# VHH binders against Iron-regulated protein A (irpA): the designs that were tried, part 8

Target 1, 312 residues: Iron-regulated protein A (irpA), of Synechococcus elongatus (p12608)
Amino acid sequence: LITNQTIQGFVDQVVVPSYVSVAAGATQLEQALQTYQQAPTAANLEAARQAWRVARDRWEQTECFAFGPADSEGFDGAMDTWPIDRQGLKTAAAQPVEQREDSRKGFHAIEELLFAATEPTLSDRQHLVILATDLTKQAQGLVTRWQQASDQPAYRSVLLSAGSTDSAYPTLNAAGTEIVQGLVDSLSEVASEKIGGPLETQEPDRFESFVSRNTLSDLRNNWTGAWNVYRGQRSDGVAAGSLQQRLQQQHPVIAQQLDQQFATARQALWAIPEPIETNLASPRGKVAVLTAQTAIAAVSDTLERQVLPLVQ
Below, E stands for the ipSAE of ESMFold2; O stands for the ipSAE of OpenDDE; V2 stands for 0.75 times the mean of E and O plus 0.25 times the DockQ between their complexes.

## First folded at step 1 (VHH)

Design c3 (framework vhh_8cml_1; at its last look DockQ between E and O 0.08; V2 from the best seeds 0.00; counts 0 for: pae E 19.1 > 2, placed apart)
Fold by ESMFold2, look of step 2:
Structure c3 (fold): chain B 312 residues (1-312), chain A 124 residues (1-124)
Amino acid sequence: as target 1 above (312 residues)
Amino acid sequence: EVQLVESGGGLVQPGGSLRLSCAASGRTFSSYAMGWFRQAPGQEREFVALISRSGGSTDYSDSAKGRFTISRDNAKNTVYLQMNSLKPEDTGVYFCAASPYWSGTYTPSQYDYWGQGTQVTVSS
């Protein structure tokens, strides 16, 4: 099922452009926070908050390919650890960010200082720039790890060498398994934990981006990231050699089911009014959230039960 | 569904060491970030350590940092807490927990699966 074209499209049309987009968003967030620090107007606060949401959106589209450097080399931890250590974050303003625990930096540390109060303090504004500079360095570092060799090969090269006996992916199917497992894990986490946890406990602060009320956007971006991987590209259409196209050619009943399940999940997820955190207040809101949970789980289940065996 | 069973607790003198283990069963263990929490009677569970799904990222409470090390072996479905330089203040029931988030969480309510706990007592 998996070809060299499948793997190259995944890397070159989805993964690398996505991480480049994250780095660009992080850079714009850093600039917006620098402007806000220097001119702390309400307009500049709102621009910084919007820049955070844009960078966050881009980051959340990368969840289904967090394997490899993002996890093993600490980028995901440095950028996306949650919840943060709120007390430690407040005392960490003087601590060099390079020496901080993951719980005192990254997207959610920035989120806390930028959104939790009506207005950040002067100390918070200075701290936010430090955090955003580090976020930018981490995002750029992740791009570098995929594109450039150093003491280790570029991860692009690792995946494109699939099928070599000395590769981390000694067969094309080994690389395919990683890709499909990433889809399964990301969508399963959305359904079971990111939605399921808050729904079961009835605690809105279990939503990951509760502080900024950005959780529904996170979930929609998780779906979008998975959809892009499945189609092999970030634009409309279906990329040649993509998982979707290969399934359409070799397993058309599975492909039709999966295409329909993705569409149903999208429709359900986009039908939830923002913010998702207030949908727990009524039975009708809970039904909308449960409907989306069920639809996303169906995609993950089909991927795990019917697609994953085809690449193992 | 994940079932978690801790072991390795016991009585130890101040300055001593213990290695806690948490064996997991059920869904793929590598799909979960893991955490260790501790609780003395009459107190809330407090965060001790966390580790990402792959083990590539870890974090610790201020009291644990420098003395405790969390690790995991996904092939054996086990997470560990190596506890060195133990102090009487470390006494309590230690719980392992599984979280759906890639990098782990610090708040007990964000963990969906819990072990039954293992007692650690630091006393001369």
Scores: ipSAE 0.005, ipTM 0.423, lowest interface PAE 10.2, mean pLDDT 88
Fold by ESMFold2-Fast, scan of step 1:
Structure c3 (fold): chain B 312 residues (1-312), chain A 124 residues (1-124)
Amino acid sequence: as target 1 above (312 residues)
Amino acid sequence: EVQLVESGGGLVQPGGSLRLSCAASGRTFSSYAMGWFRQAPGQEREFVALISRSGGSTDYSDSAKGRFTISRDNAKNTVYLQMNSLKPEDTGVYFCAASPYWSGTYTPSQYDYWGQGTQVTVSS
């Protein structure tokens, strides 16, 4: 199923461009927060809040390939630990960010200071710039880790060397297993934890981005990231050598089922009323959320039961 | 819901410039991120540039980076694409599109509203 072209497209058309986009978003958020610190107007606050949502959108599209450096070198922990330590964050400004626990930095630490109150305090504005500077450093570090050799080979090179002597991925299928497992794990977590947790308890504050009311956007971007990986590119169409194209060629029944399930899941996610946090309690909101959970779980199940065995 | 109309296309020589405009009508233009896509004859639509709902965040394809600038004016309900240093490879029909994402998206099928397109031809 998996070819050199499949791995190259995954890395060069999806992973690396996505991380570059995250780093650009983090940089733009840092700039917006610096502007807000210097001139704390309502307009600059709203601009900073929207810059956070943009950077968050881009980051959420990368969750389905959080293996490698994002996991093993702590980038995911530093950028996206949840839940945060709210009490510790209040006093954390006195501690250098490099020495902080992951629960006192990253996207959700910024979310707390930026969105929890009607207006951040002077102390919050100073702290936000420190947090955004670190987020930008982490995002740029992740790009560098994928593209540039240092005391370790660039992770792009590690994946592209799949099947070669001394590769961390001893076969093309080993790389394929990593890619498909990322899709399975990501979509399973969306259905069972991100949606399932709040849905089962009927507690909207269990949604990950409750403070900003950004959870629905997170979920939609999780779907988008998985769809991009499946298609082998971030643009429309079926990329040459993509998982989608290879399934269409070798397992057309599975491909047709999976294509329809992705489409059904998108329709269901886009039908959920905004914001998900306040609409969960309504009868219509509960039905829409359950429908989306079921549709996303179906995609994950098909990937695990029918696609994963083809690359093992 | 928005309706989109592109303008500003035309014939230009290599190295020239064009400014495309996309006028939006309908409800709450400022609730959408906007993208520009292009399609050459016999090819699929490809991503060119995107701009966030607020206009504070942008991104570009590798081929557009450094040459094209996307901007928006929410008071005029308009998105612009300033294209400099045009190359024959930039020839195609240019479409603007609207999506409920905060950041926009690189995937044409995830844009909910599309203009009819404007032709850009770069030839000597």
Scores: ipSAE 0.061, ipTM 0.607, lowest interface PAE 6.1, mean pLDDT 91
Fold by OpenDDE, look of step 2:
Structure c3 (fold): chain B 312 residues (1-312), chain A 124 residues (1-124)
Amino acid sequence: as target 1 above (312 residues)
Amino acid sequence: EVQLVESGGGLVQPGGSLRLSCAASGRTFSSYAMGWFRQAPGQEREFVALISRSGGSTDYSDSAKGRFTISRDNAKNTVYLQMNSLKPEDTGVYFCAASPYWSGTYTPSQYDYWGQGTQVTVSS
């Protein structure tokens, strides 16, 4: 099922471009926050908030491949640990950001200050710049780790060498397993935890992006990221050699099922009333959120039960 | 379902060391971030340490930092907590837990599976 073309498409058309996009978003956020720090106008604040949302959206599209450097080298933790330590964040403004716990930096730390109910103070504005600078550093570091060799080979090369002698992935299927497992795990997390947790307890503040009211965007971008991996590209269509194409060729019934399930999940996610944080308790909201949860879980289950065994 | 079984607890003097182990059942151990929590009598369960799926990222509570080390062996489906320089305030039941999240979390509700716990007592 998995070919070199599959892996190459995954890496070169999805993973690397996605991380590059994240780094660009982080850079723009940093610039916006610098501008706001220098000139704290309402317009500049809004611009910074928008920049955060853009950067966040791009990051959420990478959730399904948070394996490798994102995990092993701590980039994911540094960028997207949740929940944040709100008390610690306020008191740690003077602490070098690189020395901070993951709960005191990253997207959600920026979110806490930038989307606060009260206007950011001078100290907050300065803190935001520091946080954004670190976020950019982390994002760029992640890009570098995938693209460039240092003490270790570029992770791109690690995956592309699958099946070769002494490769970290001894077979193409080993690499395929990594890819499919990432899809399974990320979508399961979305269904069971990101949505499921708040839904079960009816606590909207358990949504990760509750402060910015960006949770629904996060979830939709999680779907988008998974869809991109499945299709082997970020643009419209199906990439040659992609998981989707290979399934269509070899296992058309499974492919059709997955295509339909992805579509159903998309429809459900986009049918949730905005914002999800304020609609969680409404009758319409509950049904919509549950529908989306179920649909996303179905995708994950199909991948786990029917696709994963094909690459193991 | 993943079953977690803690071991290694016991009675130790202040300044002493313990190594806790948590063995996981099943084949999905590497799919979970693992954490250690503890609960003292009459207190709420509190975060102690976290390790990512691959083991490449770790984090600790302020109390544990510098004294405790979390590690894992995915081949053995086991997570460890090396505890050095133990203090009486470290006394409690220590729990191993598994989280499906990619990133670290300090919130118990975000952990899907829990062990039964192992008692750690630090006393002179």
Scores: ipSAE 0.000, ipTM 0.216, lowest interface PAE 14.7, mean pLDDT 93
ESMFold2 (binder alone), look of step 2: mean pLDDT 82; pTM 0.836
ESMFold2, look of step 3: ipSAE 0.000; ipTM 0.135
ESMFold2 (binder alone), look of step 3: mean pLDDT 82; pTM 0.834
OpenDDE, look of step 3: ipSAE 0.000; ipTM 0.230

Design c4 (framework vhh_nb_b201)
Fold by ESMFold2-Fast, scan of step 1:
Structure c4 (fold): chain B 312 residues (1-312), chain A 121 residues (1-121)
Amino acid sequence: as target 1 above (312 residues)
Amino acid sequence: QVQLQESGGGLVQAGGSLRLSCAASGFTFSSYAMGWYRQAPGKEREFVATIYSGGSTYYADSVKGRFTISRDNAKNTVYLQMNSLKPEDTAVYYCARTLYSSGWYGPFDYWGQGTQVTVSS
């Protein structure tokens, strides 16, 4: 099922362009926050808030391939730890960002200072620039780890060498297993934790991006990222050698089932009333959220039970 | 041929300490995340701790603050320092290697034969 083209498309058409897009978004957020610090107008605050949403949305599309450097070298922890230490964040300005616990930096630390109050204080504005500078450093570092060799080989090269002698991935299927497992884990977390947690507790503030009311966009971008990996590209259509194309060729019944389940999950996610945080207050809202949870779980289950065995 | 050999198990009183070792051979040790799992009689195997190739660690909630996983790449050995042991820590402890050298902590593909840890009340 997995070819050299499948791995190359995954890396060069999905992973690397996605991380480049995240780094660009982080840079734009840093610039917007610098502008807001210099001129703290309502317009500049709104621009900074919008820049955070754009960067956050791009990051959420990468969660389905958070293996390798994102996990092993701590980029995911540094950029996207949740929940944050809200009280520790207020006193953290005296501590260099590199020495802070992950719960006092990253997307959600920026979210807290940028969205929790009607207007950030002068101290908050100064702290936001520091946090955004670190976020940009982390995002660019992740791009560099995938594209450039240093004390370790570029991770692009690690994946593309799958099946070669002394490769980190001893077979093409080993790389395929990593890719499919990433999809399974990401979508399972969306269903069981990101959606399931708030549903179980009935507490709207258990939605991850509650402070900014960005959670629904997070979930929609988690779906988009998984769909891009499945199709083998970020642009429209099905890429040659993609998991979707290979399944269509070798296992058309599974491909049809997955295509339908992805479509059903998309329909359910886009049918949830905005913001998602208000949906726990009504029976209709709860049904919409539960419907999305069930549809996303179905995609994850099919990938785990029917696709994963084909690449193991 | 991948081989993992655990040692250091034994009998200890509640509140005591043990240090487990796992000697690895047959692969490039420094490139792989290594983990510890345990299995108590009549129960499923449960995750205990992992250490990534880069040195980052992750622990099960049941052992956080009590157990420390570490590695010595020069000796191809991973360790589990177990402090403040409880009777519920009684199990056969297994050393495991991740499937990929990427540092991804799941799945684990190779297992040692295990070492018995018994904690008396």
Scores: ipSAE 0.000, ipTM 0.114, lowest interface PAE 18.0, mean pLDDT 87

Design c5 (framework vhh_gocatamig_d2)
Fold by ESMFold2-Fast, scan of step 1:
Structure c5 (fold): chain B 312 residues (1-312), chain A 120 residues (1-120)
Amino acid sequence: as target 1 above (312 residues)
Amino acid sequence: EVQLVESGGGLVQPGGSLTLSCAASGFTFSNYALAWYRQAPGKKRELVAGITSGGSTVYMDSVKGRFTISRDNAKNSVYLQMNSLRAEDTAVYYCATGYSWLTSYQYDYWGQGTLVTVSS
């Protein structure tokens, strides 16, 4: 199922461009927060909030490939720990960000200071610049780790060398297993935890991006990231050597089922009324959220039970 | 594959109005978010207005109260009603669509653009 072209497309058409996009978004957020700190107008606050949403959306598209450096070298923890330590964040303002626990920095620390009040205080504005500077550093670090050799090989090279001597991935299927498992884990988490948690308790403040009301966008971008990996590129169409193309060629029944399940999940996610946080309590909102949970779980189940065995 | 075709641009005097239309084909329209961007000479592209698959809207501050975005899923079209036009609204207007919500910078598809000139 997995070819060298499958791995190359995954790395060069999806992973690396996605991380580059995250780094650009983090840089734009940092600049917007610097502008807001210097001139705290309603327009500059709105621009900073919008820049956070853009950076957050880009980051959420990377959740399905959070293996490797993102996990093992702490980038995911530094950028996207949730829930945050709200008390620790308040007392951490004087502490150098490099010395802080992961729960006192990253996207959700910025979210708290930027969105929790009608407008941030002077102290919050100063603190936001510090947090955004660190977020940019983390995002740039992750790009560098994938693209450039240092005291260890670029992770791009590690994956592209799958099946060759001295690779961390001893076969092409080992790399394929990592890719498919990432999709399974990501979509399973969306269905069972990101949606399932708030749905089960009927507590909208259990949605991860409740403070900003960005949770539905998070979920939609989680789907988009998984769809990009499946198609083997971020632009429209099916990339040569992609999981989708290879399944269509070798396992057309599974491919047709999975293609339809991805489409059904997308339709269900985009049918949820915005914001999800305020619509969870309504009968229509509950049905829409449950429909989306079921559809996403179906994609994850098919990937785990029917696709994963084909790459092991 | 996917096509977005803008229409409705033209020359209008300050205080006038125009309606831009974007006709979409090649995808399941009702499932996509759509946005209007504009680019004036020497400036970067900026989001003017957006509408999600669920009908939620967002507007740039300088157009709030003057512009209205709407969609018609039966006609595979999105519209931008522009009222009280100003010289600074002069730009090429682009229709864009993507899987991601409107706060994402990533739009999978863009139209060719339609010129709006607000003069004199």
Scores: ipSAE 0.000, ipTM 0.122, lowest interface PAE 18.4, mean pLDDT 87

Design c6 (framework vhh_8cml_1)
Fold by ESMFold2-Fast, scan of step 1:
Order: C-alpha cells, then structure tokens, then sequence
Structure c6 (fold): chain B 312 residues (1-312), chain A 124 residues (1-124)
C-alpha cells in the first residue's frame, strides 16, 4: 500500500509545510505580543489574542504526526504541555525558560497570561514576550530538524530513506505504520480524552483550551490535520500516491467507508454550538458533542482495525 | 469500568526496599496524572508522590524525597513507586490515584479514581 510517493507527499506536502506554517504563526504571535508590550491598547490585546488562536490552530493540525523529533527531542512537550502549573507560572518569570519544567511554558502558559484576566498586567506583558520568544525558537527548531542535517540527519531524509539499508524505517511499510498509527492515536485521543473527558464529567474547565474558549477550534483542526494526512496534501483534492488514493485503488470498500466516516465526523464537529465550553451542559450541545465523539471514534477504529494491518 | 489495582506491598525490614505497581484500566491512562498516597492507622491519607501525564514532571513529599522514585509506563498502563531505605514510619496502606486535570495536586480530594490499596509494613 505504501510507495515512495506516499512518503514523499506526506513529508513535502503535509508535514514540512505545516511546521513552516506553525513557525510563521509563532513569529507573528511574538511580534503581536512585542507590539502589545510597547503599546498596551485594547486593539493590540485583541490582535495578540487572535495571533495566538492562529498559531494554536496551525499547531493542532500537526498533532497526528507528533512522532520523531516532536516527541523524541521534546518539542511537543516544550510547546504543548497540558495542563499547566498555574501557580508555578506566576513565580517563574525570573527563571530562564530553558530551565523551566514544560508545564510552565508553551502554548497554554501563553494562553493563561493572555486570556485568564480581562487585561494582562505589566508583569504579564513582559512575561508573554519571553514565552512567545521561546515558542518561536521551538517552532523554528522543529522546522530545522525536519529540513536540515546537523549532528543528526534531517528527519525528512530519514523518512524518505525508508526501505534503504541503515534506515530507521527498514521498509516502506514501517514508515506507513508510523503514519497510520499517528492518525489512530491522535483521533483516539480526541474522542476519548479531549471530548470524552469533559463530556463524562460535565466539567467544561476540563476542555484543554477552556481559558481562551478555543477548544472547538482545536478539535476542528485535529480533524483537518488528519484529513490532510489521509489526502496527502493541505489543498483541496486527492494527492497522487496518498493513503486515500492508494486505498481507493487497492481497497475501494475500505476507502469508501473511511471517506464517509471522515465526512460524517466533519459534519458533526462543525454542528457543535460555539463555544463548546458554554454549550456542553445544554441538551442540544451535549447531543452534538456526543455525536462528534462517536463519529471521530469511528474514523480511528476503521484506521486501526482495517488500515493499520495493511501497512504492517 | 475504571479500575486501579495495586500490587507489590508486603513486610520488609528497616532499610529494605519494595516496588509498588498500579495497573490501570477503563480510561485513557496516558492523559492522567498519577499519584501515590498512604494512610497510617488512625491518620488521614497523605500525599507521597506524583507524576505528570507525560512522565516529564514528578513531585515528592518531604519524607519521600531522595528515597522514593515514581515512574510510569504508558504502553503498559502502569505506574510504579520504587521505595528504598524504608523506615517504620513508612508503614501504611498505599493507594494509587488518578487525576485528569493533570495539575500538580497533592490533596486526596483532587483525585478522580482510586485503587483499593496495598499494605506496606516496615518492621523487624
């Protein structure tokens, strides 16, 4: 099922452009927070909040391929540890960010200082610039690890060498297994934890981006990222050599089922009343959230039970 | 159904070691912070150690620091407590507990799920 074109498309049309997009978003957030620090107006605060949402949305589209450097070299931990240590964050401003625990930096540390109060304090504004500078460094570092050789090969080259002697991926199917497992794990986490946790307890503050009210956007971007990986590109259509095209050619019944399940999950996610945090307890909101959970779980289950065996 | 099952307790002499295990099922283990608590006869449950959902952060009570190590294996849905240099004061029922919010909680009331406990006795 997996060809060299499948792996190349995954890396060059989805992974690398997504990380480049995240780095650009982080840079724009850093600039917006520098502007807000120098001129703390309501307009500059709103611009900084919007810049955080844009960067966060782009990051959430990468959750389904958080293997390799994102995992093994700590980028995911440094950028997106949740939940944060709120009390530790208040006293950490004087501590160099590189020496802080992951729970005191990254997207959610920025979220706390930027959104929890009506207006950040002077101390918060200074701290936000420090956090955003580190976030930008992490995001740029992740791009560099995928594109450029240093003391280790570029991870792009590691994946593209799948099936070659001395490769970390001894067969094309080994790379395919990594890709499909990423989809399974990310969608399973969305259904069972990101949605399932708050739904089970009926506590909206258990939604990951509760402070900013960005959780529904997070979930929608988790779906978008998975859909992009399945289609093999970020633009509309089906990429040549993509997992979707290969399934349509070799396993058309499975492909039709997956295509329908992705579409059903999208419809369900986009039907949830906004914001999810305030609509969870309503009868209409609870039904919509449960419907989305079921639909997303179905995509993950089909990938695990029917697609994963084809690439092992 | 959510279950936390502790094992590894027993009788040990002062200065000895024990390794406690807690096997979790019925929830997404990798997204929960895990803690160990103990209760001595006639006393309230007290915090011993915690580990974040990712395993990247740990915290210990003053009495446990330098002697106990908490760790987890998310692939096996198991959390461990390695207890070294045990003292008679360490005697008690040891409980495994899970907390979804993942914040650094040390109070029993902050935890969502609890095991039934395993007895640790440090005596000659």
Amino acid sequence: as target 1 above (312 residues)
Amino acid sequence: EVQLVESGGGLVQPGGSLRLSCAASGFTFSTYAMGWFRQAPGQEREFVALISWSGGSTDYSDSAKGRFTISRDNAKNTVYLQMNSLKPEDTGVYFCAAHYSGLYFTQPSEYDYWGQGTQVTVSS
Scores: ipSAE 0.000, ipTM 0.097, lowest interface PAE 22.2, mean pLDDT 88

Design c7 (framework vhh_ozoralizumab_d1)
Fold by ESMFold2-Fast, scan of step 1:
Structure c7 (fold): chain B 312 residues (1-312), chain A 121 residues (1-121)
Amino acid sequence: as target 1 above (312 residues)
Amino acid sequence: EVQLVESGGGLVQPGGSLRLSCAASGFTFSDYAMYWVRQAPGKGLEWVSEISGSGGSTKYPDSVKGRFTISRDNAKNTLYLQMNSLRPEDTAVYYCARSPGWYYGSSFDYRGQGTLVTVSS
């Protein structure tokens, strides 16, 4: 199922461009927060909030390939730990970021200071710049780990060497297993934890980005990231050698089912009334959220039970 | 675009009653929890009451519990606040606000221009 072209497209058309986009978004957020700190107007606050949403959306598209450096070298923990330590965050402003626990930095620490109050305080504005500077450093570090050799080979090279003698991925299928498992894990987490948690407790504050009311956008971007990996590119269409193209060629029945399930999940996610946090308050909203949960779970199940065995 | 327009404020004597109304437009009213929030002169915003999208759940702080009643008419896209046994400390500008969630005391994403309630003799 998996070819050298499949792996190359995954790395060069999806993973690396996605991390580059995250780093650009983090840099824009840092600049917006510096501008807001210097001139704390309503317009600059709104610009900073919008920049956070853009950076967050781009980051959420990378969740389905959080293996390798993102996981093993702590980038995901440093950038996207949730829940945060709200009490510890308030007392950590003077503490160097490298000495902080992951629960006192990253996207959700910035979210808390930027969105929890009507207006951040002067100390919040100063703290936000420190947090955004660290987020930018983490995002740029992740790009560097994928593209540049150092004391370890560039992770791009590690994946592209799949099937070569002495490779960390001894076969093309070993790399394929990593890719498909990432899709399974991320979509399963969306269905069972990100959506399933709030549905089970009936508490809107169990939605991950409830402080900013960005959870629906998070979930939509989780779907978009998985769809990009499946298609083998971030632009419209189907990339040559992509998982989707290879399934269409070798397992057309599975491909047709999976294509339809991705489409159904998209329709369900985009039908949820904005913001998702209000949907537990109405029968219409509850049905919309449950419908999306079921549709996403179906994609994950098909990937795990029908696609994963083809690459193991 | 979202618009919230409050009415019904005015001067009332201590112990009196007043009913505030809020006309909502530009969104599906029944899908959102709604708040009444107030700001007394020289003080910060204080949450007064919350009602779920269906109207089945309401929340009040101890300062107004038993005296104020929040309600909604989803067919008319209108939010109400019935205020009884008014006290001088209830004097404030009252805002109708749309909450993106169910939380008492959380931030709101839209509010009206406010309506002044003055409780004095």
Scores: ipSAE 0.000, ipTM 0.100, lowest interface PAE 20.3, mean pLDDT 88

Design c8 (framework vhh_enristomig)
Fold by ESMFold2-Fast, scan of step 1:
Structure c8 (fold): chain B 312 residues (1-312), chain A 121 residues (1-121)
Amino acid sequence: as target 1 above (312 residues)
Amino acid sequence: EVQLLESGGGEVQPGGSLRLSCAASGFTFSSYYISWYRQAPGKQREWVSTISSGGTTNYAESVKGRFTISRDNAKNTLYLQMSSLRAEDTAVYYCAKGLTWGSYQTYMDVWGQGTLVTVKP
């Protein structure tokens, strides 16, 4: 099922452009926070908050391929550890960010200082710039790690070498397994943990981006990221050699089922009333959230039970 | 059957050291973030430390610099090296697996039976 074109499209049309987009978003957030620090107006605060949402949304689209450098070299931990250490964050301002525990930096540390109060204090504004500078460094580092060789090969090259002698991916199917497993794990986490946890306890503060009320956008971007990987590109349409195209050619019944399940999950996620945090307990909100959970779980289940065996 | 089994607890004097182990079975250990939690008598369960599938570590402020979390994927075993132990570290220590592979530390779906650490003067 997996060809060289499938792997190349995954890397060059989805993964690398997504990380480049994250780095651009982080840079924009850093600039917005520098502007807000220098001129702490309501307009500049709102601009900084929107810049955080944009960067966060782009990051959430990468969760389905958080293998390799994102995991093994600590980028995901440095950028997106949750829950954060709220008490430690208060005392960490003087400590160099590179030497801090992951629970005192990254997206959710910025979220806490930027959104928890009506407006950040002077100390918070100074701390936000430090945190955003580190987030930008992490995001750019992840782009560099995928695109550029250093004392180790670019991770783009590692994946593209699948099937060659001494490759970390001994066959094309080994790379395919990594890609499909990423989809299975990320969508399963969305259904069981990100949605399932708050739904089961009826505690909206268990939603990961509760402080900013960005959780529904997180979930929608998790779906978007998985859809992009499946289609083999971030733009509209089906890329040549993509998992979707290959399934349509070789396993049309599975492809039709999966295409429909992705569409059903999208409809369900976009039907959830905003914000999810305040609508979780309402009768309409509970039904919509449960419907989305079920639809996302169905996508993950089909990928695990019907697609994953085709690449193992 | 997914299972976590802690060992290595015991009695130690203030300033002493202990190494806790957690043997995992029934799941792909290397793929999961695994955490240590503790519960002192009459208190709520407290997060202590997490190690990612890639080896990135995080610690609660109360234990930073004194405890070191590590993993041996070949042996499906998680460790917690505790040094400079204090009376306040007295607790039952639990190994916990997250619900999914992800980097999220919020939901633990499998808990071990616990191992007691007592710091006595």
Scores: ipSAE 0.000, ipTM 0.171, lowest interface PAE 15.4, mean pLDDT 88

